# Designs tried in a protein design chat: VHH binders against p49116. Part 13

Target 1, 238 residues: p49116
Amino acid sequence: EGPLLSDTHVTFKLTMPSPMPEYLNVHYICESASRLLFLSMHWARSIPAFQALGQDCNTSLVRACWNELFTLGLAQCAQVMSLSTILAAIVNHLQNSIQEDKLSGDRIKQVMEHIWKLQEFCNSMAKLDIDGYEYAYLKAIVLFSPDHPGLTSTSQIEKFQEKAQMELQDYVQKTYSEDTYRLARILVRLPALRLMSSNITEELFFTGLIGNVSIDSIIPYILKMETAEYNGQITGAS

## First folded at step 1 (VHH)

Design ce0 (framework vhh_8cml_1)
Fold by ESMFold2-Fast, scan of step 1:
Structure ce0 (fold): chain B 238 residues (1-238), chain A 124 residues (1-124)
Amino acid sequence: as target 1 above (238 residues)
Amino acid sequence: EVQLVESGGGLVQPGGSLRLSCAASGFTFSTYDMGWFRQAPGQEREFVALISTSGGYTDYSDSAKGRFTISRDNAKNTVYLQMNSLKPEDTGVYFCAARTPYWGSLKSDEYDYWGQGTQVTVSS
């Protein structure tokens, strides 16, 4: 078969809401995160191998891995999002809340631990200088994970994951021929994504989401959106 | 008009169970954190449980951990408190309350809206 990903799958361009507020708030953060989530799901929908698995399998895969895809997207788009500024604002709010007894210590602890894990992941990816091709293949490896409970067509999913791994290997060996251990250094970062709580990601970035019960509930509708509706959600158009 | 209306309170024997409900109206329920508080006779109001906007995060007082479960149904604008293994010390008026999510709130641990409460009595 042809390659799993084409050059169009390397392009991953996030458009931020404008204007950026003087003080960050839940609505701005939620809008920014929603645009990234929609961009990530549109990216997945565009892959022919993903389409070939069928709607039910597509929904199950994205429901299982959206947090991993979203976290990879945060790392890839960290500069565009000013992610360090967003996380610093959240940390500052949590520190002030601790000092003023505004929030329970248990809630603050879990959220702070999540932020530290996220910062460590993003910093490690930045230090490795992961390029657009590498991000595309890492997202594909995460998307085509055959080991989530309840999946059908697991042999076909595993085939696509192996294809993603092989194409990533070929790319890295060709492009970074002087760095023999680069691929291994990149791949050992992936298990950390599964230690990140999707529930805390949802509370941290999607607290401002109005009318939706959960990300899990909205995923089928995002995957079925027409291109025009999708573009409206990404750009914030009415 | 903003309203929080509690129900499900009553008299129960030690070791029993009760399920409290709080029906919300007059505001966008899905954008608020919801909490349960209680007040025993002659005591100050104390925190019992909290649930975030999506239901993804919950928090409990030490006395409630392992016995009580908070949940919400955003489609029905309702928050619930399932109380198991009830003790005489759980006796009090139970209030539901709504607050803006923590990223958007500059207040202390204040809640914006409060219900009138429902009586829970654990005796005999």
Scores: ipSAE 0.013, ipTM 0.179, lowest interface PAE 8.9, mean pLDDT 83

Design ce1 (framework vhh_8cml_1)
Fold by OpenDDE, second read of step 2:
Structure ce1 (fold): chain B 238 residues (1-238), chain A 124 residues (1-124)
Amino acid sequence: as target 1 above (238 residues)
Amino acid sequence: EVQLVESGGGLVQPGGSLRLSCAASGFTFSTYDMGWFRQAPGQEREFVALISTSGGYTDYSDSAKGRFTISRDNAKNTVYLQMNSLKPEDTGVYFCAAGSPEYLIRQFSPYDYWGQGTQVTVSS
């Protein structure tokens, strides 16, 4: 069998809503996040190995790892997204909610910690100067994780994950031959992804878009959508 | 002027089939999501089916799944609803709707334009 990923899977270009408003409102944030989410999921479905698992298994995998994929996407697209600005805006919006006494102290703490974790993760990835290939393989490793509960075809998933890991190893060895421990430094960042709550991520980035609808529930629909269908028009209805 | 004109409704026996059509005019049809809704007597309007601009994405209500098929022809500015295995509970006025811009889950989102509706009656 050929490689798990090709050069086509390395490309991960996020297009931001235009124009950028002076004030980053919830709508802009949700639209931006939605584009990234769609891009991430459509990236996954473009992988032949992913397709080979079948629709049900694919859906289950994405449901299990969408937050991790999304977070990797945030890190990868942090500059294009102006992620720091987005996060600052989110905090500002959150502060307004706090003032209105809509959130408990404990919840505020959880949300703020989550934002901090997101920022730290993205900063750590930036410091490592992770390139497009490495991101692609990391996303694949995250995607083909066999250790999520309720998955079918776990043996095949594990095989794909191993293949992703091997290809990453080969790439790093060839590209960064002088940095013997680069692979380890990169892989050790993955556990941080699982420390982040998908529910809080959903609340921060997607509340304005889907209301009471969960990301979990819409994943099958996203996977069926054509890429062109969400370009610039996901949340255009104010 | 924007117009959505439904056709194809009528009286049919249980187990029968109907094909509804909705002809659109007055807007760029290919840039709108299209949907079908229905309203039974004394009930609220409910979602039946939707189709994305390109036709690449469709969704159905639970009641419609497996029996109804939504399709569109952008060259003809028309959206269709093939209804098979019709049941008495499918009786109602069926409305065509258009929404722009595209929204992730149109069944929960407002539509900009509505047709006048076509009556579908399923009865023995």
Scores: ipSAE 0.012, ipTM 0.315, lowest interface PAE 8.7, mean pLDDT 88
Fold by ESMFold2-Fast, scan of step 1:
Structure ce1 (fold): chain B 238 residues (1-238), chain A 124 residues (1-124)
Amino acid sequence: as target 1 above (238 residues)
Amino acid sequence: EVQLVESGGGLVQPGGSLRLSCAASGFTFSTYDMGWFRQAPGQEREFVALISTSGGYTDYSDSAKGRFTISRDNAKNTVYLQMNSLKPEDTGVYFCAAGSPEYLIRQFSPYDYWGQGTQVTVSS
């Protein structure tokens, strides 16, 4: 049995829509987010251990953790996406709604708290200078989470998660040998991903893609897409 | 009763201009996001432009950017679409729509109230 992840799984290259508009709009935000979501789903599908679990288990895992994978992807690709600019545009829209006294203060507070948690997470990852290998293993750890309700093959999922943790430990100890506590610092960031609402992520990033349909409901179709369909979604070409 | 009444459509030559108006009644206009949509013969209805409750946020389809301007007058309960540099591809029935200002951005969501539409035809 070889390693859980290969060098191919470390490569995570987001291609942004071009050109970036002078003024950010929902089309650009949604297309950028969709590309990242599709890249994340393609990344998960390419892992042999993931495929070995079978289609039903694979779908259940991704439906349970897509928001965690997406958020890690946002942190990893924050510079490429100009995520700070996107979040600033969303905050500006939300603040205008507050000033006009048009929305429930409680709802606005929930969305603002989500944005602040997301910013804090991305800033913490940037400060830790998380590299591509570390991101790949962190994504594998959240993907192979055996503790989501309704999962089958939980023992095998737990085995793959433990393998991801072990390989991350080996990598960090070898690459950052003088930083004894680095692994602990990066692993304590992961619980924050479970505090972020998938419903609020959908509202912020996927309004144009899903309409009245949830990301959870479309995941099975994305996972079944062939390379040509995947490329069509990324490039907007048919 | 809620009513949205569009006006200002017509026949215009390529490169021409039209100003569409939508007069609203039966609801508190200033508390609603307003949008313009269009539908060409044999095609699905598509988004054109959006304006927030205050007018502080606007958004446009790629085809409308730089050519169309959406504006509103809350004192007159009216939303406007100024259309410049019109092209044959702009031909269609233009609909005014009103949606409540929830966080969900309205260009991709169903609107609560719709007008009957006004015909815009761009031909020579």
Scores: ipSAE 0.000, ipTM 0.137, lowest interface PAE 12.6, mean pLDDT 81

Design ce2 (framework vhh_8cml_1)
Fold by ESMFold2-Fast, scan of step 1:
Structure ce2 (fold): chain B 238 residues (1-238), chain A 123 residues (1-123)
Amino acid sequence: as target 1 above (238 residues)
Amino acid sequence: EVQLVESGGGLVQPGGSLRLSCAASGFTFSTYDMGWFRQAPGQEREFVALISTSGGYTDYSDSAKGRFTISRDNAKNTVYLQMNSLKPEDTGVYFCAAKLGPFYRSGSEYDYWGQGTQVTVSS
């Protein structure tokens, strides 16, 4: 009966680590990315429809789509993060390591292709001037994806995805009434998210994490995090 | 052949100091992040400290912060761990570890490990 998302779910405010270092380094990048990841997971957890699916389903969905949510978050927060500066620093570091580390050509190609795909995606979203409501619904569409292997409750997930699509359509048609094809231009961007490797995203943005942990291993803990504990993570106060 | 060789461990009394060294060979040392880990009997290996390729960034575990200092000398292919105000809880085998830069390696895993050097803090 009620809408899938409320105005509270449109608000998506990233607080960057302060102060910004004189020279960008992997640890600043990791801290920034971790804050965005925690913000994205807290956003998902705050949706009543998501909560209604239950803890096991919630964990499975986020494990399946965290990279898509994170990439949408990078695009949405690209200006706040100075993402182009971060990506340029990553490319510079990679180029400097090529000769000395004797990296395989295949690995170099994979990482550079991923950076290119990420830049292309963020540029396409910026060109379309995607607003906060549109980002919220796009995140909901990727979150409620019924087609990931190993999911249960797929009919309920599909119902929520369809609701997200319907509400996005209604919003776009009312807000951008003169742009008949805007919804189609927005939706055609989503398949590109599935082409980006979560392993390479982890390598680029989360390599500064200490200890032998993966994003998949920490997702259940982040989703169970209390509000106060979560606030500590997104502000770096932990 | 890649080799990391730790030295400087030993027996020390609580409140004492030790300086560990790790000599690296067989790879381009200056392009690797270096870390120190420790393992107490019957416990999992835990992170202690890391230093970036240039030495411009360092990080420490909560237990090491304020007491330990990591440093490196790229000309000598050596990483150091200066340990001050040692406690019995610091007892363990200390391992030197090396990892390729973040932009082409997954996660926080280290690529190369030394054999370890024993540190015992006891009266």
Scores: ipSAE 0.013, ipTM 0.161, lowest interface PAE 8.5, mean pLDDT 82

Design ce3 (framework vhh_8cml_1)
Fold by ESMFold2-Fast, scan of step 1:
Structure ce3 (fold): chain B 238 residues (1-238), chain A 121 residues (1-121)
Amino acid sequence: as target 1 above (238 residues)
Amino acid sequence: EVQLVESGGGLVQPGGSLRLSCAASGFTFSTYDMGWFRQAPGQEREFVALISTSGGYTDYSDSAKGRFTISRDNAKNTVYLQMNSLKPEDTGVYFCAASYRLFTPGHYDYWGQGTQVTVSS
């Protein structure tokens, strides 16, 4: 039938909180990350194919892939977020602590390896000059992943993923007709997203969340949030 | 008010076992790494074990490896230290500590008052 994504699904605009503080802090990082997470979930919820799968399937898909969607969002919004500045500040702080902190040597190493993987991913996407249409379809490919444990309607999810792949191919071949291997270079970046730990993403970006709440536990509540509340979150309105 | 309250200490014979508990209140427990430290009379405070926010990562001192197990229950705001095959050298006051590792790696923000562990015949 019609296309999987419309032009409205290509628009992905992050509004940052008040001017970046002179010294980065957990609250600023968490607020920025929360806005990106809400924007990503609102984006997914707006797709008719996603809605057609039903509430239980929608919740399971987003729980399984939120870290991949979030990481793609970080790459897409890296300039707006000054992500390189945030990551460099964290890396500098961790490196200065290594000689003093034998207690967490392995832990610091795991976090540093995660940051290096994230930087490498964002740098590779920047070098490829991934556009808004390409990001929208990459997010759709990630969202409609039929291979997560416990999913129902896997054949329908697989069909939506294949449709996303087909539409991305058509777009790239038309828009970047002189670059025969562009699609292959883009798609080979996706497996790296599954190597990134969601637990470490939560520690880096969501430590400022109140209560004993995990991202996994709040996903059902965010997905059923009213559209006005979603719009308020992505623009920073109360 | 932030509080860390240790319990489960006592007197045991060499080869015995103890399970220490640390109940946390006044902060978002699930966002903090938790550690156990000990201090014997006339000695510096020594690292024993740590556990990450989710429990997915643990680390132990060389003296604790294979004998002690750290765990946590975020629903109960509690961290545990299971101590097996206790030796006289394990005698000391055991402290629970909380760390916000993202910006203060190896710095512990909150400390308990400690619980006494004595290993002797």
Scores: ipSAE 0.014, ipTM 0.219, lowest interface PAE 7.8, mean pLDDT 83

Design ce4 (framework vhh_8cml_1)
Fold by ESMFold2-Fast, scan of step 1:
Structure ce4 (fold): chain B 238 residues (1-238), chain A 121 residues (1-121)
Amino acid sequence: as target 1 above (238 residues)
Amino acid sequence: EVQLVESGGGLVQPGGSLRLSCAASGFTFSTYDMGWFRQAPGQEREFVALISTSGGYTDYSDSAKGRFTISRDNAKNTVYLQMNSLKPEDTGVYFCAARPSWYLTKEYDYWGQGTQVTVSS
């Protein structure tokens, strides 16, 4: 059978809200993050292997791994997002909150540790100079994870994950043939994604969402969204 | 006009409990983080508790941890502070406050007038 991912699945182009405000604010950060989340969900739903698993399985997989996909997307799009600037603004605010004794020190520490883990991950990926094909296959590996609690069809999911691993190996061997351990260096970075709290990611990037809507609650609706609706979201036509 | 109206304060014995309520109007409550602050006589205003827009994140001062619980009802535009095991040092005027974001903005946009809590033997 054909490859798990085609050239169309390697393309990952984030369009940022324009213009960037003079001072970063929660609305701009949330809109930027929402665009990345929608792009990531649209990417996943476009994969024929993913479609073949069926709607219930698709929803369960994305609910389990959205934070991993989002974090990979942050690393891949860090330059276009000016992610370092966004994180620096958040850190400055948290440090000032400590000085003003406005928030619990334990919670600020927890959030700061999450930001540090995120920065370390993005820096590691940048240092490895991960390319577009490598990012696409890393996303596929985390998407087709058979080991999340409560999943059904785990044998088929595992088969797709193994196919993603094999195709990544073939690509790296062809493209970086003189770097024998490149694949190993890339893959050992993935476990760190599961240590990052989805709740803290949601608070950092999605605080500007209207109402009490959680990412888990909107995932089924994003996955059912037609192409026209998706395009409306990423172009800001609403 | 934006209003935050606190209620539920009063005189209570040490070890007692009080439930404070803050009713919000004039803004989109569900898009705001809500906080409780207090000010004792002769002291600076201090942070007590915070709840995020969804209620998924809460934060407490060290003195409030394990004793106070913040909650919100977005359908009723109300934030609550359940205070248990009250101590004399908890005495003060308790203020409800609203801001668009808890970690990206330093400023609370809206403040209530406060409700007096007195813990006395």
Scores: ipSAE 0.005, ipTM 0.172, lowest interface PAE 10.0, mean pLDDT 84

Design ce5 (framework vhh_8cml_1)
Fold by ESMFold2-Fast, scan of step 1:
Structure ce5 (fold): chain B 238 residues (1-238), chain A 120 residues (1-120)
Amino acid sequence: as target 1 above (238 residues)
Amino acid sequence: EVQLVESGGGLVQPGGSLRLSCAASGFTFSTYDMGWFRQAPGQEREFVALISTSGGYTDYSDSAKGRFTISRDNAKNTVYLQMNSLKPEDTGVYFCAADLEYGSFWEDYWGQGTQVTVSS
């Protein structure tokens, strides 16, 4: 019927905890990441096509792709978040842990590879100067991925993904008409999102939110939150 | 914050015994496998002993089998290592650790260690 995304879905405004502390701490990082995660889930919930798939399918899709949505959000909000400063703080903590011989070599390798992949992804998106419409459609392409194991309604999910791809193509061709290969350069960035471990993302960004419970386990509850509860979480207000 | 505090180390003669304790706080102790590791000067940390969440399963390094006993008290958030028939080769700093497979990057799942020296 209508377009998959409206102008309201292009608006993606992260409200950071303020003021930023002089020295970054895990609580500030986790609160900032939690706000972005909740904003990302609220964004997905607001899409009529997403709601049309039903609660069980919605939960399965977000469980499968939350790390990809979160990473796209990190790239989109990198300046607002001072992401480079956050990643530097994580690296500093890692270096101190190495000097104190507190982390295994395997864990150090996993964390460093994750940080490298995240930095490369965010740098590539920045170099492409991805705009708000492009981010909205990339998130929709990721959200409506029919190829995750255990999904039902895969044909309908695929149709929504194809609609997202079609609308992104139309947007890019009209807005960046002089750049024939822009769409291809954007789309080849997406596979990198699936190479980043959701478990490492949880460790680095969500320790204060999750504790002993995975993000996978809390997703159904976040998706069922009333709008007021969602707003309370993304602003830190009660 | 996760804290692990080891105690009970010291100097003993070969054939002697020591009992190490590790007091844990800042996490749900009963949901984590707990282990003991050791490190001699200039060497990599090596596994010594492991105990499952319930205490129903234990595992030991070949050097510790038959001499060391790991145990835990979930009500007290404490894990223990009883070391008997100590040898000079057992000398090192002994560390308590929570199973790091699902541990937080920001939490130190290692204690500061307690020195064990076996010498005449």
Scores: ipSAE 0.007, ipTM 0.267, lowest interface PAE 9.2, mean pLDDT 83

Design ce6 (framework vhh_8cml_1)
Fold by ESMFold2-Fast, scan of step 1:
Structure ce6 (fold): chain B 238 residues (1-238), chain A 123 residues (1-123)
Amino acid sequence: as target 1 above (238 residues)
Amino acid sequence: EVQLVESGGGLVQPGGSLRLSCAASGFTFSTYDMGWFRQAPGQEREFVALISTSGGYTDYSDSAKGRFTISRDNAKNTVYLQMNSLKPEDTGVYFCAAESYGDYLTPSQYDYWGQGTQVTVSS
């Protein structure tokens, strides 16, 4: 059958909340991050291979990999988000908290370590000049990961991951034919995504979620949303 | 040593006005957003108003909109709150606070706090 991803899956357009406040606040950061997360889940659910796995498998896959998809999305959309400005504001707050002894030093160290890993990852992707096609296939590779605990249909998931890897290879070999080692340079960046804590990502970007709501708890809801309902979340329309 | 010192509080009748001042020292005032909070006895601290570093952005609680005006003078390291049309429910201790993060509506996000000045609206 046909390619795993179509040209429509290469398009990844994040619409930021407007206007950007003069002063960055947790609500603006949370809304921006939520839009990216929603866009990432909508992207995943639009893939025919993903749909074919069924609702239960889809939920399990996204619960396992949302942090990897989100981080790839941060790297891809870093410029439109002004991610460096957001991270600088968070770092400044954490450094002031250390000075005032408001938070434990061990916790601040863990969070700062996470931010530095995130900055390094985004910088590496920018240095490699990863294009939209490459981002689409990298997202597909992490989405169709057969090695997460508790998954069913692991043979089908593995086949889709292999198909994503082969299509990425074909693209890179044709588009960047002069750079024999480009694919290797790109792929060695992926393991770093699994070293980043989803709990710390949640703390940094989703603190504005009201109540004791986790990303894990909202994933099934987002995946079941109608396209019009999803678009309403992005534009503020019902 | 970081200090925020509020002044201008007092007793006023309903419909009256007060101007609060907050003098800052010990940090680079011009790089901090400044907020005003209030606390009535037995209640949690409530957001009142915010002003950005440049003074170009301001925000107010619903109860303060149209009645209160926040301003700052970076040359004097001072933030002000002009309070008009005061109501008995405005009674409380008013605190100024400095912050550098994003969440200016939450007291725990503020880096520095004053000791407060009492505002009482009563006949």
Scores: ipSAE 0.000, ipTM 0.126, lowest interface PAE 17.7, mean pLDDT 83

Design ce7 (framework vhh_8cml_1)
Fold by ESMFold2-Fast, scan of step 1:
Structure ce7 (fold): chain B 238 residues (1-238), chain A 121 residues (1-121)
Amino acid sequence: as target 1 above (238 residues)
Amino acid sequence: EVQLVESGGGLVQPGGSLRLSCAASGFTFSTYDMGWFRQAPGQEREFVALISTSGGYTDYSDSAKGRFTISRDNAKNTVYLQMNSLKPEDTGVYFCATPGFSYRLHSYDYWGQGTQVTVSS
């Protein structure tokens, strides 16, 4: 069989909304995040192995791992998104809210802890200088996770995950032959993704979604969209 | 488009009460803080009251404390300002607003057209 991922799956190009506004707002952040989410879903659905699992399994897998895929996408696209600027603006807003006692201290603390975890993850990936091939295979490893509750075709999902791991190992061994421990350093970063709250991710990046829709509710629709629609704004579920 | 439409203003005597309403549309109302501001003739626009997304936190200007109550109904996309013990100095155009579009500034980005409150003595 051919490789799990082709060169087309390594290419991951995020197109940002036209120029960053003078003052960051929830709509710009939401549009930027939605574009990344759509790009990530389109990436997943373009994988032949993913398509072979069938629509119901595809929806279940993405519902289980969208936050992990999104977080990997944030790390990969941190520069093009100016993610540090977005996070700094959110932190400044939260710090002002603390100073004025406008929001619950416990809630602010939870959100700040999430931002710090996200920043640490992105910084660790940047420090490791993770390349496009490595990101593609890390995304494949989290996508083809057989251990989520309620999944069907678990054996086939596991085989695709093993194939992703083997192809990542082959790539790293050939490209970074002098660094014997690189693969281990990369793989030990993945468990941290499961400690990130999807609810807090939604509050930080998807607050501007029209119509009180959740990411969980829109996933089936995104997976059915044509490429041109992925660059559009989210108008709600349905 | 974000739209805020105020209603409930009118003419009242000192010591009277009014309840202002603000109907919101074009955004996810439940995820935004809402505020009330007022502007008297020849004066700058001043803060009156603020309510958080859930209604769990409220804040008032010194002149409003103990007399005004801000509340919201997220199911109806409406914010309210109950004004009791009204004084002539409460006279002005009352605006509802949301700060909700700027993480860099604690400023209000969207405003209604206002509703006139007149307390005559």
Scores: ipSAE 0.005, ipTM 0.151, lowest interface PAE 9.9, mean pLDDT 82

Design ce8 (framework vhh_8cml_1)
Fold by ESMFold2-Fast, scan of step 1:
Structure ce8 (fold): chain B 238 residues (1-238), chain A 123 residues (1-123)
Amino acid sequence: as target 1 above (238 residues)
Amino acid sequence: EVQLVESGGGLVQPGGSLRLSCAASGFTFSTYDMGWFRQAPGQEREFVALISTSGGYTDYSDSAKGRFTISRDNAKNTVYLQMNSLKPEDTGVYFCAARYGLPSFTAKEYNSWGQGTQVTVSS
């Protein structure tokens, strides 16, 4: 019966590969991003309500929302990741590099627009000073989205989303009692997550790690990982 | 179009030195990050060293650190690998690779490859 999320689910601590190289490379970016992705997947699979939906539903749900969860994770961990430095280096490379044979102007424009949307989102979250409890419940709201095409058990998913919304409302009303409109300001940020391309996210953050396979293809494997193997991925220990 | 030609391989005794060269043609060399990879019989290609477009950033595999030095001469369209204190474990075919974009430790992220030069450390 209890709450949807426990105190354990509010804790979201990313351990970075150390140190950040003086000149950024694909390996460092991909390793950092993969740790965040694995942390996000482990977070989701640890939720009792998520487990209760069953393996097939869990896989479908995460395939539909991994980019939203990942982007929320980028915003939450932006300081730990030095995300602005990573994005600035990518932007500088794109602006200064001329390779018309392989890189089209249209592709560069799409990638630049994605980076601008991502920075805008992260800046809006920082301006609102979103806390760890709020991030946990925003992730739960996007995880338990019943409106993705092809989902089964949509009534149960909707129930869990409504529970997440209700618990977030209760928290914000009690913790930020003097700010009557805080919840509304937070919730209007969420639709922007669905406007960001998962394909461009893969290109920016995962090219060096995944190669010829998409994140969509590896999600079932990540969700089935043993705890020890998972901990090895997020801490970098073998 | 893109062509990479390695040279400088050979047979040396343990503790010896070799200097590998990779001559590039068919592209604007100064805009590409360069890497050296090696392959021993029955093994996959493994990372050895990389160098950024300007030469301002270099990195090495753990086995190469302190023994090997990568450098480039953009005026001559050439990348070099100076190999000191060679060990039998360094034996393999050494490949030069070019990548447009951020430097990478991953062989599959390189779009252009040379044919390789044999390095044998024996006796």
Scores: ipSAE 0.000, ipTM 0.142, lowest interface PAE 13.9, mean pLDDT 82

